# Ledger of designs, part 3: VH-VL binders against q9hk44

Target 1, 202 residues: q9hk44
Amino acid sequence: MNSRIMFIGGVPGVGKTSISGYIARNTDIDIVLSSDYLREFLRPFAPQESHLETSVYDAWKFYGDMSDDNIIRGYLDQARPIMGGINRVIARALANGEDLIIESLYFVPDMMDEMVLKNAFLAYVYIDDPDLHRSRLEDRINYTHRNSPGSRLAAHLKEYRTIMDYSMDMARGRGIGLYSTDDYALARQRLLDDFRKFVDRR

## First folded at step 17 (VH-VL)

Design p5
Fold by ESMFold2, look of step 18:
Structure p5 (fold): chain C 202 residues (1-202), chain A 122 residues (1-122), chain B 108 residues (1-108)
Amino acid sequence: as target 1 above (202 residues)
Amino acid sequence: EVQLVQSGAEVKKPGESLRISCKGSGYSFTDYWISWVRQMPGKGLEWMGKIDPSDSYTKYSPSFQGQVTISADKSISTAYLQWSSLKASDTAMYYCARHESPSYSFEDFDYWGQGTLVTVSS
Amino acid sequence: SYELTQPPSVSVSPGQTASITCSGDKLGDKYAHWYQQKPGQSPVLVIYQDSERPSGIPERFSGSNSGNTATLTISGTQAMDEADYYCQAWDRREAHVVFGGGTKLTVL
């Protein structure tokens, strides 16, 4: 039996954690990994160049003025060790015929191995309306992360939207579906339907 | 019944503009991407570019970028291929073909239009 | 850009097995698809995702893909199988569709 692998990207506040749980419940996939926890696991071991001890929204500071380029550079340096680990986890699941959902802030198509590109369902989740995105960050504690006050994250909306826009640009045309959660119920149903189609073609 | 119906054959002179069409029926038009494929007389298939009709995202082959325009009108389930100034070397058969969204597929063309023959001569 | 290479022609006798190759760098890391084009007709998908056969395609058509080479195999070749055959892949990183140059299958 072919492994059912879903790799969902998205910045904080777009609903990727909630969607991952919804899909797991509706497909009976038992293993869901979050890069939030993978990042925390790797922090004491990661190279200094990755800047993983720094929050992603502050990583631009190592490169100079706040700019889109420096925000993205900081993001990509953090992504490199995380994406390396994600590639290995997916390769193991594929080799063992195991199902897996990964949801991750770190979603960099150019860092994905060829076996990931051929065998995993790839999706990127976003919010088009910036005001809605801010609201979702502020409400985050009420829905998915009960002890993580969303108001501090909302102060960094610009950094998150810069990363989101970059990720969407890099994904476009490369077989990575873009799923707007401005209508959350519609987005999760579209994602589930597309994932089932992906599985059914195999 | 899935169909891609292309506009009829064209006989044109160099320098003239042209737009040919590809109308999809029997399926959800925005669930599929459309590619245009050129076949010069006696030659093989050449991919020209593609469009996602849902948002009009386009990608061109490097050989055709700047030479043609690909567009779609999803309200009438139609894709277009357009030249602003035809050349004699544009004489060829032009096919449209669809593939499922690459969000869950791998760009296999399951249905093709009948082709539009474009002849450009003095 | 990514390129696919096919032999220009393959000849077989009726009832024999035809083998048409498609070569590309690490093509096995991609899915290969195959199309049949008879004279004066549009291409028809005969194999997709390396080895899957669409409904209506005879069982004598099969496909494989590994390493640098995809192969379309026609067993028990019939006169009606005489056509041009194209392989096709997707260069996902550049978002390009790539066709092979085509192979003319002659059934003598």
Scores: ipSAE 0.757, ipTM 0.882, lowest interface PAE 0.9, mean pLDDT 92
Fold by OpenDDE, look of step 18:
Structure p5 (fold): chain C 202 residues (1-202), chain A 122 residues (1-122), chain B 108 residues (1-108)
Amino acid sequence: as target 1 above (202 residues)
Amino acid sequence: EVQLVQSGAEVKKPGESLRISCKGSGYSFTDYWISWVRQMPGKGLEWMGKIDPSDSYTKYSPSFQGQVTISADKSISTAYLQWSSLKASDTAMYYCARHESPSYSFEDFDYWGQGTLVTVSS
Amino acid sequence: SYELTQPPSVSVSPGQTASITCSGDKLGDKYAHWYQQKPGQSPVLVIYQDSERPSGIPERFSGSNSGNTATLTISGTQAMDEADYYCQAWDRREAHVVFGGGTKLTVL
């Protein structure tokens, strides 16, 4: 198969958007999609009072009090339609032999089709240090999200890290590579190298 | 030249503990995963579990979960398979095999050890 | 748990084509690998990623994978090809490696 597909997961602040751009530039992949935009694309078609209208860090409210369990439940509820869409997008790219990078907060391999799992490079990026994670959320306004104050997201660090821990466990348990962006430069280089290795084997 | 060299044959009694080894050479040990595969006499290959030597992450087959322990010492490029209490039914040939990281591969075993025969009898 | 099924035995005359199948649910959506094992020896990878041959493996060995079935094909089968053959896949859902039951290939 000629198509080069990367599906990269990570919560806000870990640097997945920047890394995806970096990889795209270094592999001449022109199409980079974000689950943020995919989510927006789905919203007009969502039922009234859909989970898609709520931020992921507030999704636990549908289940009651804030808890790790409810945070994950809310996260998964939002992930279902988005992951379904992602499957279709990747399937199209594969069918057409198109190169594609998708960066996504929603990273649920169990919701992915087997054909996608076979033909796409999967990776999950994370941050070990909570303080570093907080600072990077706050600093997003200086980089990829120029008109969105990072302080808002930083206030929900607990929810994001809960989702991150869950996602990391899922990823690791399913043979998906984990990349710490505590050393950002090292992480992006390692990810690029692994992606190239993946592609070269095909 | 890439090689996986396993420890020698073992003859044990039920209830005894055992650890067998698999030493890799000719490549960067931490860049590849090691799996253990059991083959009972006259039977097929059975995947037991695997280890990432870089951080000693392990994954076991459900059939072998809790029955054996897989470990590694990357300082000496060696993986281990061990039993706390052997059973007669553990009598088999045990192979270690190398595969690339699941991150960018699909776990084909390109190199195998020569096997370690374990005989457990009273 | 994910399972792979192989016929227990296949027989072929020298010079004929041998086909060994491996069946699993949506196996075509996974990569299948094949190993040859001769008596008293370790398994040897003969096909990886459905149809790729490692260096040193004769061209008469080929593989395919679609639907629920992977197939190892040996064209112009030789006496030296008599061995047990195992298919193998990766169950990514659980990150488990799975082997088929093995097929004994007899060259008559």
Scores: ipSAE 0.785, ipTM 0.907, lowest interface PAE 0.8, mean pLDDT 94

## First folded at step 18 (VH-VL)

Design q2
Fold by ESMFold2, fold request of step 19:
Structure q2 (fold): chain C 202 residues (1-202), chain A 122 residues (1-122), chain B 108 residues (1-108)
Amino acid sequence: as target 1 above (202 residues)
Amino acid sequence: EVQLVQSGAEVKKPGESLRISCKGSGYSFTDYWISWVRQMPGKGLEWMGKIDPSDSYTKYSPSFQGQVTISADKSISTAYLQWSSLKASDTAMYYCARHESPTYSFEDFDYWGQGTLVTVSS
Amino acid sequence: SYELTQPPSVSVSPGQTASITCSGDKLGDKYAHWYQQKPGQSPVLVIYQDSERPSGIPERFSGSNSGNTATLTISGTQAMDEADYYCQAWDRREAHVVFGGGTKLTVL
């Protein structure tokens, strides 16, 4: 396997888009895919039970009151078609010997094909400090999406952190690295160094 | 030169507590995980669990969850395996072994300790 | 949980090729590693990631992994190769490390 594949998970505001760009620049990997746009592409075709027409932070409403379980259930419904697409994209890159970076809100190890688990570098980025996470969702710090109203996303911090905590628990048990971006510069360098070690073993 | 040096053989009675150790040298101790592996007399290798010494995150085999405690003291490059109450069935050879972070590796054990024989006699 | 099965023993004559198999459901979708253990000694890694040989391991050791079976192959087998051999995989989805039951290689 010649392909250099990186699959980065994280909720909005943790810096996964910025880290993906940093890694791409420092590895000369040309293709970076974001699940934000994959989600938009898939919405008109996805099965109704995925609830992809609904924002991830509202998907719990199909199951009752706001609870961690219902937030996670709604997230997993949406993840199913997205992860199916991600598995196929990685399979294509592996078959063609192509390099690829994917950054995604939808990062569910139980939905990854075995060839992804064997051949892709898997990483999850997060923020420890909830106040820092809120500020990163607001416009002051995050320059990635100029017209996105960060105040609407920040109102859903609880939903995002519930998904983040769930994803971190699943990742830790499966040997997927967790990278705190509270110190962004340290996190991106650690992630780049670990990716290079992964590539060197192949 | 990489070495994992384990504590000496132990002869204990059922119900006693025990902690055995595994000291790493010749490498950056926190860059590698430590696993414990049991080998019962005349039997094969059984993975018991592992620890990331950098933050003490621990993962146990389901068969050993709640039966032993794995810990580490990174300030002295040492990992531990501990029983609160030994049973005769704990009589075995115990190995420590290291592997690179599973973040970028696949749990191949490149260096092993010499083993610690634990005998639990009645 | 996930299990790996090995034959209990394999016998070969000196100079012949020994093959030790390790069977597990879809094992080819995982990496297999192999260890040699001589009497009274700790295990030694001889093959990792299906087919890679660590420094210091003789070229006569090789490995493959496809479908449900990984194979350790020792060509030109020597008396010093007599040992127990264990395969090992990491079931990442279930988060378990698993060893095969071991194979005693006898060189007559």
Scores: ipSAE 0.685, ipTM 0.865, lowest interface PAE 1.4, mean pLDDT 91
Fold by OpenDDE, fold request of step 19:
Structure q2 (fold): chain C 202 residues (1-202), chain A 122 residues (1-122), chain B 108 residues (1-108)
Amino acid sequence: as target 1 above (202 residues)
Amino acid sequence: EVQLVQSGAEVKKPGESLRISCKGSGYSFTDYWISWVRQMPGKGLEWMGKIDPSDSYTKYSPSFQGQVTISADKSISTAYLQWSSLKASDTAMYYCARHESPTYSFEDFDYWGQGTLVTVSS
Amino acid sequence: SYELTQPPSVSVSPGQTASITCSGDKLGDKYAHWYQQKPGQSPVLVIYQDSERPSGIPERFSGSNSGNTATLTISGTQAMDEADYYCQAWDRREAHVVFGGGTKLTVL
């Protein structure tokens, strides 16, 4: 029996964590990993004052002035080691025949191994309405991050949406499903359905 | 029964424009992608490009980028391949083929049209 | 661009096993699909995702894919199996579909 592996991308506030949990519960997948924790796991091993010590929304500072290009550069810098780790994690899961869901801010399919791309269901979750996105970031404390003020993240909505747009373009160009969570219920259902289709082909 | 029915053979001259069609039936047209494949006389299959009929998103082979236009009208379950200016070298059989979404598949073509022969000669 | 290479021709006697190879860089890390095309006909999917058979395809058709090579195997080859066979994959990074050059299978 083949491993059921899902790799879900999305910036904060889009609902990827909640969707991942929903998928896990509805598919009996026991292990759900978050890139937030993976990043924390890597930090002790990172060079002093490395880009991993900086929030993704501040990563552009390594390149000078804030711009879309610098935002993306900073994002990609952080993504590289994390995506490398994710590749290894997925490879291990595949080798073990283990089901796994990974939800990640860092979603760079071009950094993924072909074997992983072959065997993992990839999805990118996004939100169209920036006002709704902001509100969800602000309200994050009420849902998934009970002790973390959402206002801090909401202040960096521009950076997140820049990353989102970049990621969406990449995903679309590579045949990866895009799921708008403006209608959250619809998005999670569609994602679940597509995942099941993916699994059923194996 | 799933079917892809293509338009009839075409005889054209260089410089002329042409649009050929591929009509799907027996399935939800917008649930599947359509690719166009060229086969020159006595030669192999060449992927030209594909379209998602649901939103008309297209992707072309580099070899065919800018050379042809792929489009679809989902209201009549039809995909199109068109040239603005035909060349003699465009003489070939053209197939449309269906594949599931790359979201959850790897683009195997499970159904093919019967092909449209396009002959371009002066 | 990603490329798939097939031998131009393979010959087998009736009842023998035919093997048609398709080579590409790390093709084993991709899914390979196979199509049969008889003269004057449209291609027909005979194997998808390396080793899966569509409904209606005889069990004598099988597929494998590892390393750099996918293989279509036809056991107990019959005269009716004489055709051109094409392997196909897609490159996710470019979202391009790629066909092999095709192999003419002759049943002697």
Scores: ipSAE 0.896, ipTM 0.943, lowest interface PAE 0.5, mean pLDDT 95
Fold by ESMFold2, fold request of step 19:
Structure q2 (fold): chain C 202 residues (1-202), chain A 122 residues (1-122), chain B 108 residues (1-108)
Amino acid sequence: as target 1 above (202 residues)
Amino acid sequence: EVQLVQSGAEVKKPGESLRISCKGSGYSFTDYWISWVRQMPGKGLEWMGKIDPSDSYTKYSPSFQGQVTISADKSISTAYLQWSSLKASDTAMYYCARHESPTYSFEDFDYWGQGTLVTVSS
Amino acid sequence: SYELTQPPSVSVSPGQTASITCSGDKLGDKYAHWYQQKPGQSPVLVIYQDSERPSGIPERFSGSNSGNTATLTISGTQAMDEADYYCQAWDRREAHVVFGGGTKLTVL
């Protein structure tokens, strides 16, 4: 049968790690990759211009004052090598008939190969309410990242929401589903149902 | 039964406005996108644009951007195609067609309306 | 903008196999869909996602797509298969739907 590939995008605090685990559990897909780990693996080999040695929320500083444009430029610099790797990982899974879930901060449709656009289920998760997003970042230790208190990340809510809004705008009209996790249980069920429909059509 | 029923044939003069309609029935109207497709006499199919009736997001073909307006009223399960000023070259058959959400499909049109013939002549 | 090219016509004898091609740059990296349009009628989906048949479409209709070319194949062609055939793809990157120019199938 054809590979079942899911590629989930989202910024920290929106629940993509929890949703990817839920999907894996309910589809018996054994391999889940996180861009958090892919980023760390790539960091010692990445070209200097990617700025992967700094956090994504600080990458705008290489371009001057904080602005939406500079936040996005820093994000895209980091995304380039990560997305290149993700394209190759998906191509391998497709060639071998293997199932795969990837969850990633780095989710850039213009950097996806055409074969990814044809063969992977693409989804982007977000939180509409900024106050809820902040609280999820602050309470991150209780969800998936037990030893990483979220107060430092919550201080950078502006940077994350700028990246989130940019990613949603780029996804619009390209058939990439946008899933609000303000109601987490509804969102995960909708995402699972849509993934099953995608698999059933193939 | 899934049906897309379009408004009747129109005979208009250049410069007049026109709105034609496409009413969906037998399915959840907001679960499917609607496209409009032009077929000029003796010619092929041309995609004009599409709408997601759930939130009114629209996308136009570059050839039709600014030439027509696509809209929907989900409360009556109806999509619309509208001209503010018709030209003689707008004489054609106009189809509406639906496809499943592009989140899990690839824009195959499984149901088509019967077509609306628009004739524009002086 | 992405374009799809079809031959304007194809002729076959009854019982023969008809092949209708649709060419586009790296079309095999997209899904191709096919529609039949008989005179005075709306188009009808006959093949979707390269090779899948909707319910009610005879098994003699099949499709393939690789490289730059998608092909609709009709085996055991009948007089009632005489129609115009359109290929269609979705340019997902630009969010545009694209139709080929159409092919008139004549069964002589």
Scores: ipSAE 0.727, ipTM 0.882, lowest interface PAE 1.2, mean pLDDT 92
Fold by OpenDDE, look of step 18:
Structure q2 (fold): chain C 202 residues (1-202), chain A 122 residues (1-122), chain B 108 residues (1-108)
Amino acid sequence: as target 1 above (202 residues)
Amino acid sequence: EVQLVQSGAEVKKPGESLRISCKGSGYSFTDYWISWVRQMPGKGLEWMGKIDPSDSYTKYSPSFQGQVTISADKSISTAYLQWSSLKASDTAMYYCARHESPTYSFEDFDYWGQGTLVTVSS
Amino acid sequence: SYELTQPPSVSVSPGQTASITCSGDKLGDKYAHWYQQKPGQSPVLVIYQDSERPSGIPERFSGSNSGNTATLTISGTQAMDEADYYCQAWDRREAHVVFGGGTKLTVL
């Protein structure tokens, strides 16, 4: 009857892609979308020299020197059109009664429609240990991103952790669950359990 | 059986400090949030704030931010509401109420304490 | 801040249907909960998530929510249903709980 929608946020390296797949397999949800692909989908329609053409870890450059504030500004600029698209995608799924999981680097609940907030399970996954975070970024090539060296992303750990901290604060302040993937198995199980609780209430 | 048992009625003077309590039983205390709700005499319900007992995270209503402190001791399954300096206008019934985690619910209060009457007068 | 508005009072004859409204901006895009409070007693949850009834709540209690208005409906109203009723929502953007002003239901 009701669509099962999950919107899961997290910076690269936290394991959100793997967790999303795990949940999908354990809930028989067939559609899993990634904001990476959504972003690519939007790029042909973006104005020239759009923020969408720049990696999120370089987005601060539009505002000047590297700072936490500029990192977040750049992040939010990129998030705006993507979150808009995500709203439409979720709205369609809800309208059609389709189950859907979206995993996204861009996780800005304040940019989400009320109907989405009402009907989607929201979660944010993170890593506490920065060294573990670095290692997982470096090891992405061995798992989900086989043709993309993780060393490139690991070099921008600071930017990602700044975004993570900002996102965690936003999520916590809005009653959204936070899941540490320092213990990955525990995190994915907790997330699955909470998602089931969410769905069972409807 | 799930129960929230609050501390007894209080009679205080302006300027005095006060802490009232809400003890949960019959369930895992850290699995649910506790909110405090004020009801002035003859008036409606006012949400004051809430606490996650698992990590003592708190969120306050703007109207009550800085006016009260909400805390919890999970070792004894107890939540607290406290004032550093009471005012006459703090005279009211105060309820604690339980709700599931906002992670997967929408904060409906399924169980309520019996209320604590606080009277502040000179 | 998010606000919920209720009529201060509603009157109904025994056996008739009582309707209590709760209005808020895009309230239909939120979940509304309802509480019954009798004099000298704690509030009791009677409807949660717009239309769900907790165990022990009579079937004559129902709820709906669309647009800007949530409605608590009591069919076949009984004398025992005379009470104050409060709607409640959760503003996720601020993570604040919000109550309506309450409605006194009188059974004539």
Scores: ipSAE 0.859, ipTM 0.926, lowest interface PAE 0.6, mean pLDDT 95

Design q2
Fold by OpenDDE, fold request of step 19:
Structure q2 (fold): chain C 202 residues (1-202), chain A 122 residues (1-122), chain B 108 residues (1-108)
Amino acid sequence: as target 1 above (202 residues)
Amino acid sequence: EVQLVQSGAEVKKPGESLRISCKGSGYSFTDYWISWVRQMPGKGLEWMGKIDPSDSYTKYSPSFQGQVTISADKSISTAYLQWSSLKASDTAMYYCARHESPTYSFEDFDYWGQGTLVTVSS
Amino acid sequence: SYELTQPPSVSVSPGQTASITCSGDKLGDKYAHWYQQKPGQSPVLVIYQDSERPSGIPERFSGSNSGNTATLTISGTQAMDEADYYCQAWDRREAHVVFGGGTKLTVL
């Protein structure tokens, strides 16, 4: 039996955590990993001044002034070790025949092995409406992050949307599905359907 | 029944423009991608490019980038391949082929058109 | 650019097993698809995703893919199997489709 693996990307506020949970419940996949926790897991092993100690929305500071280019550079720097880990995790799951869902802010398929890409369902979720995106960040305390106010993240909406736009462009160019969560119910259903199609082909 | 029906054979001269068509039926046209494949006389299959009819997103082979234009009219379930200026070397059989979305597939072509023979000669 | 290499021709006697190879860099890390094309006809998908058979394709057709080589195997080859066979892969990174050069299978 082939492993059912989904790797879903998205910036904060887009609903990737909720969607991942939804998919897990509807497919009987027991293991759902979050890059937030994976990042925390790596932090004790990182140098004190590592990029891992800096929030992704501040990562541009390593390169100078705020710009789209520096935002992306900072994002990619943080993504490298995490994506390396994610790649190994997926590879292990595949080797063991284990089902797995990974949701991640860091979504850089080019940093993954071809074998992993071949055997994992890739998806990227996004929000078109920036105002809706802001509101969801502000309101996330009422949903998935009950003890984490969203106001802090909402203040960095520009950085997140820059990363989102970059990620969407990369994903589209590589045939990865894009799912707008402006209509959340539609998005999660489409994603579930596509994941099932992916699994059914194996 | 799923079917891809292509336009008829074409006889053209160098320098002329041409657009050939591929009409899908028996399925939801926008749920599948269409690729164009060239086969020169006595030669192998060459992927030219593909289109997502749902939003007309296109991707071309480097060898065909700028040489042809792929388009689609989803209202009539039709994909197109066009040349602005034909060359003798464009003489070939051209196939359209359907594949599922790369979102969950690996672009195997499950249905093919019957082919359109294009002959370009002086 | 990514390339797939096939032998130009393979010959088998009726009832024998035919093997057609397709070679590409780390092809085993990709999915290989196979098409049969008879003279004057459109290609027909005979194997997809290395080893899956579409409906209507005889069980004597099978496929494998590992390392740098995908293989189409036709057991108990019949005269009707004489055709050109093409392997195909899709490169996600470039989003390009690539065909092999094709193999002419002759049933002697």
Scores: ipSAE 0.896, ipTM 0.944, lowest interface PAE 0.5, mean pLDDT 95
Fold by ESMFold2, fold request of step 19:
Structure q2 (fold): chain C 202 residues (1-202), chain A 122 residues (1-122), chain B 108 residues (1-108)
Amino acid sequence: as target 1 above (202 residues)
Amino acid sequence: EVQLVQSGAEVKKPGESLRISCKGSGYSFTDYWISWVRQMPGKGLEWMGKIDPSDSYTKYSPSFQGQVTISADKSISTAYLQWSSLKASDTAMYYCARHESPTYSFEDFDYWGQGTLVTVSS
Amino acid sequence: SYELTQPPSVSVSPGQTASITCSGDKLGDKYAHWYQQKPGQSPVLVIYQDSERPSGIPERFSGSNSGNTATLTISGTQAMDEADYYCQAWDRREAHVVFGGGTKLTVL
């Protein structure tokens, strides 16, 4: 049997963590990784030019004024070491015949190894409605971090939506499914069905 | 049964416009993408571009970008290929072909239309 | 601008094994698909995802893909196998579908 690998991208507040859990429960995949914790593990070792010590929503500041271009440049700097690690994790799972779900803010098709592109189910989740996205970031479930402000992430909606729009543009035509979680129940159902078709085809 | 039925052969003059069609039946039209493929007389297959009928997203081959328009009307399960101004070099057989969503497939064309011969001559 | 290269023709005697190659830079990192086209007919998918055979395609058709080369193999070749054969891949990074130039198989 081939490894069942799912790699889900999305910015904070779009429901990628909840969807990855739903898929895991409905496929009996035991290993689910989040790039949030992979980022923390890498921070003390990452190259200085990655700027991983700062939040992604502040990384544009190393390049000057806030602009779409500078937001994306900061995002891509941080993505480099994390995507390198994700490629190696997927390669290990494939070599061992292991199933794996990864959910990640850092989702850059041009940084995926060819073996990832050939062997992993690739999906990107997003929210169409900016007001809904803001409310999801403000939602108590999404802001359950101890000792952090409940609306901190919502203050950075612009940065997150810039990254989201960029990621969707880069995904178009490359076989990366785009799933709107404005209707969460519909999105998770479609994701699960498509993943099963991917697995069945292999 | 799955079928892709294309419109009939066309004889046109240079400078004229043309739209040819590809009607899908026997399957859920919006579950599959449609590509257009050109085959010039005595030559091989050339991919022109594709459309996702569910949202009308299109992607063109660089060789055909700006030369043709690909569209679909999902209410009648039909994809189109059109030219605003034909050239003699557009004389060819044109096929439509479908593939499953690239989310879980790798762009293999499992069903093809019968082809539409377009002849452009003065 | 990813390109696939095929020999223009291959000839075999009836009952022999025919081997049609398709070359592209690191083609083994992509899936290769194969189509048969007889004169006046539409292409027909005969191998997909390197080595999978669609329902209705005879067992004598097989495929492989490694390194820079995909190969369509027809064992016990029959007169009805005379056709043009095209390989095809997806350049996922550029989002382009690419066909090889085609190989005419002749059964003498």
Scores: ipSAE 0.694, ipTM 0.867, lowest interface PAE 1.3, mean pLDDT 91

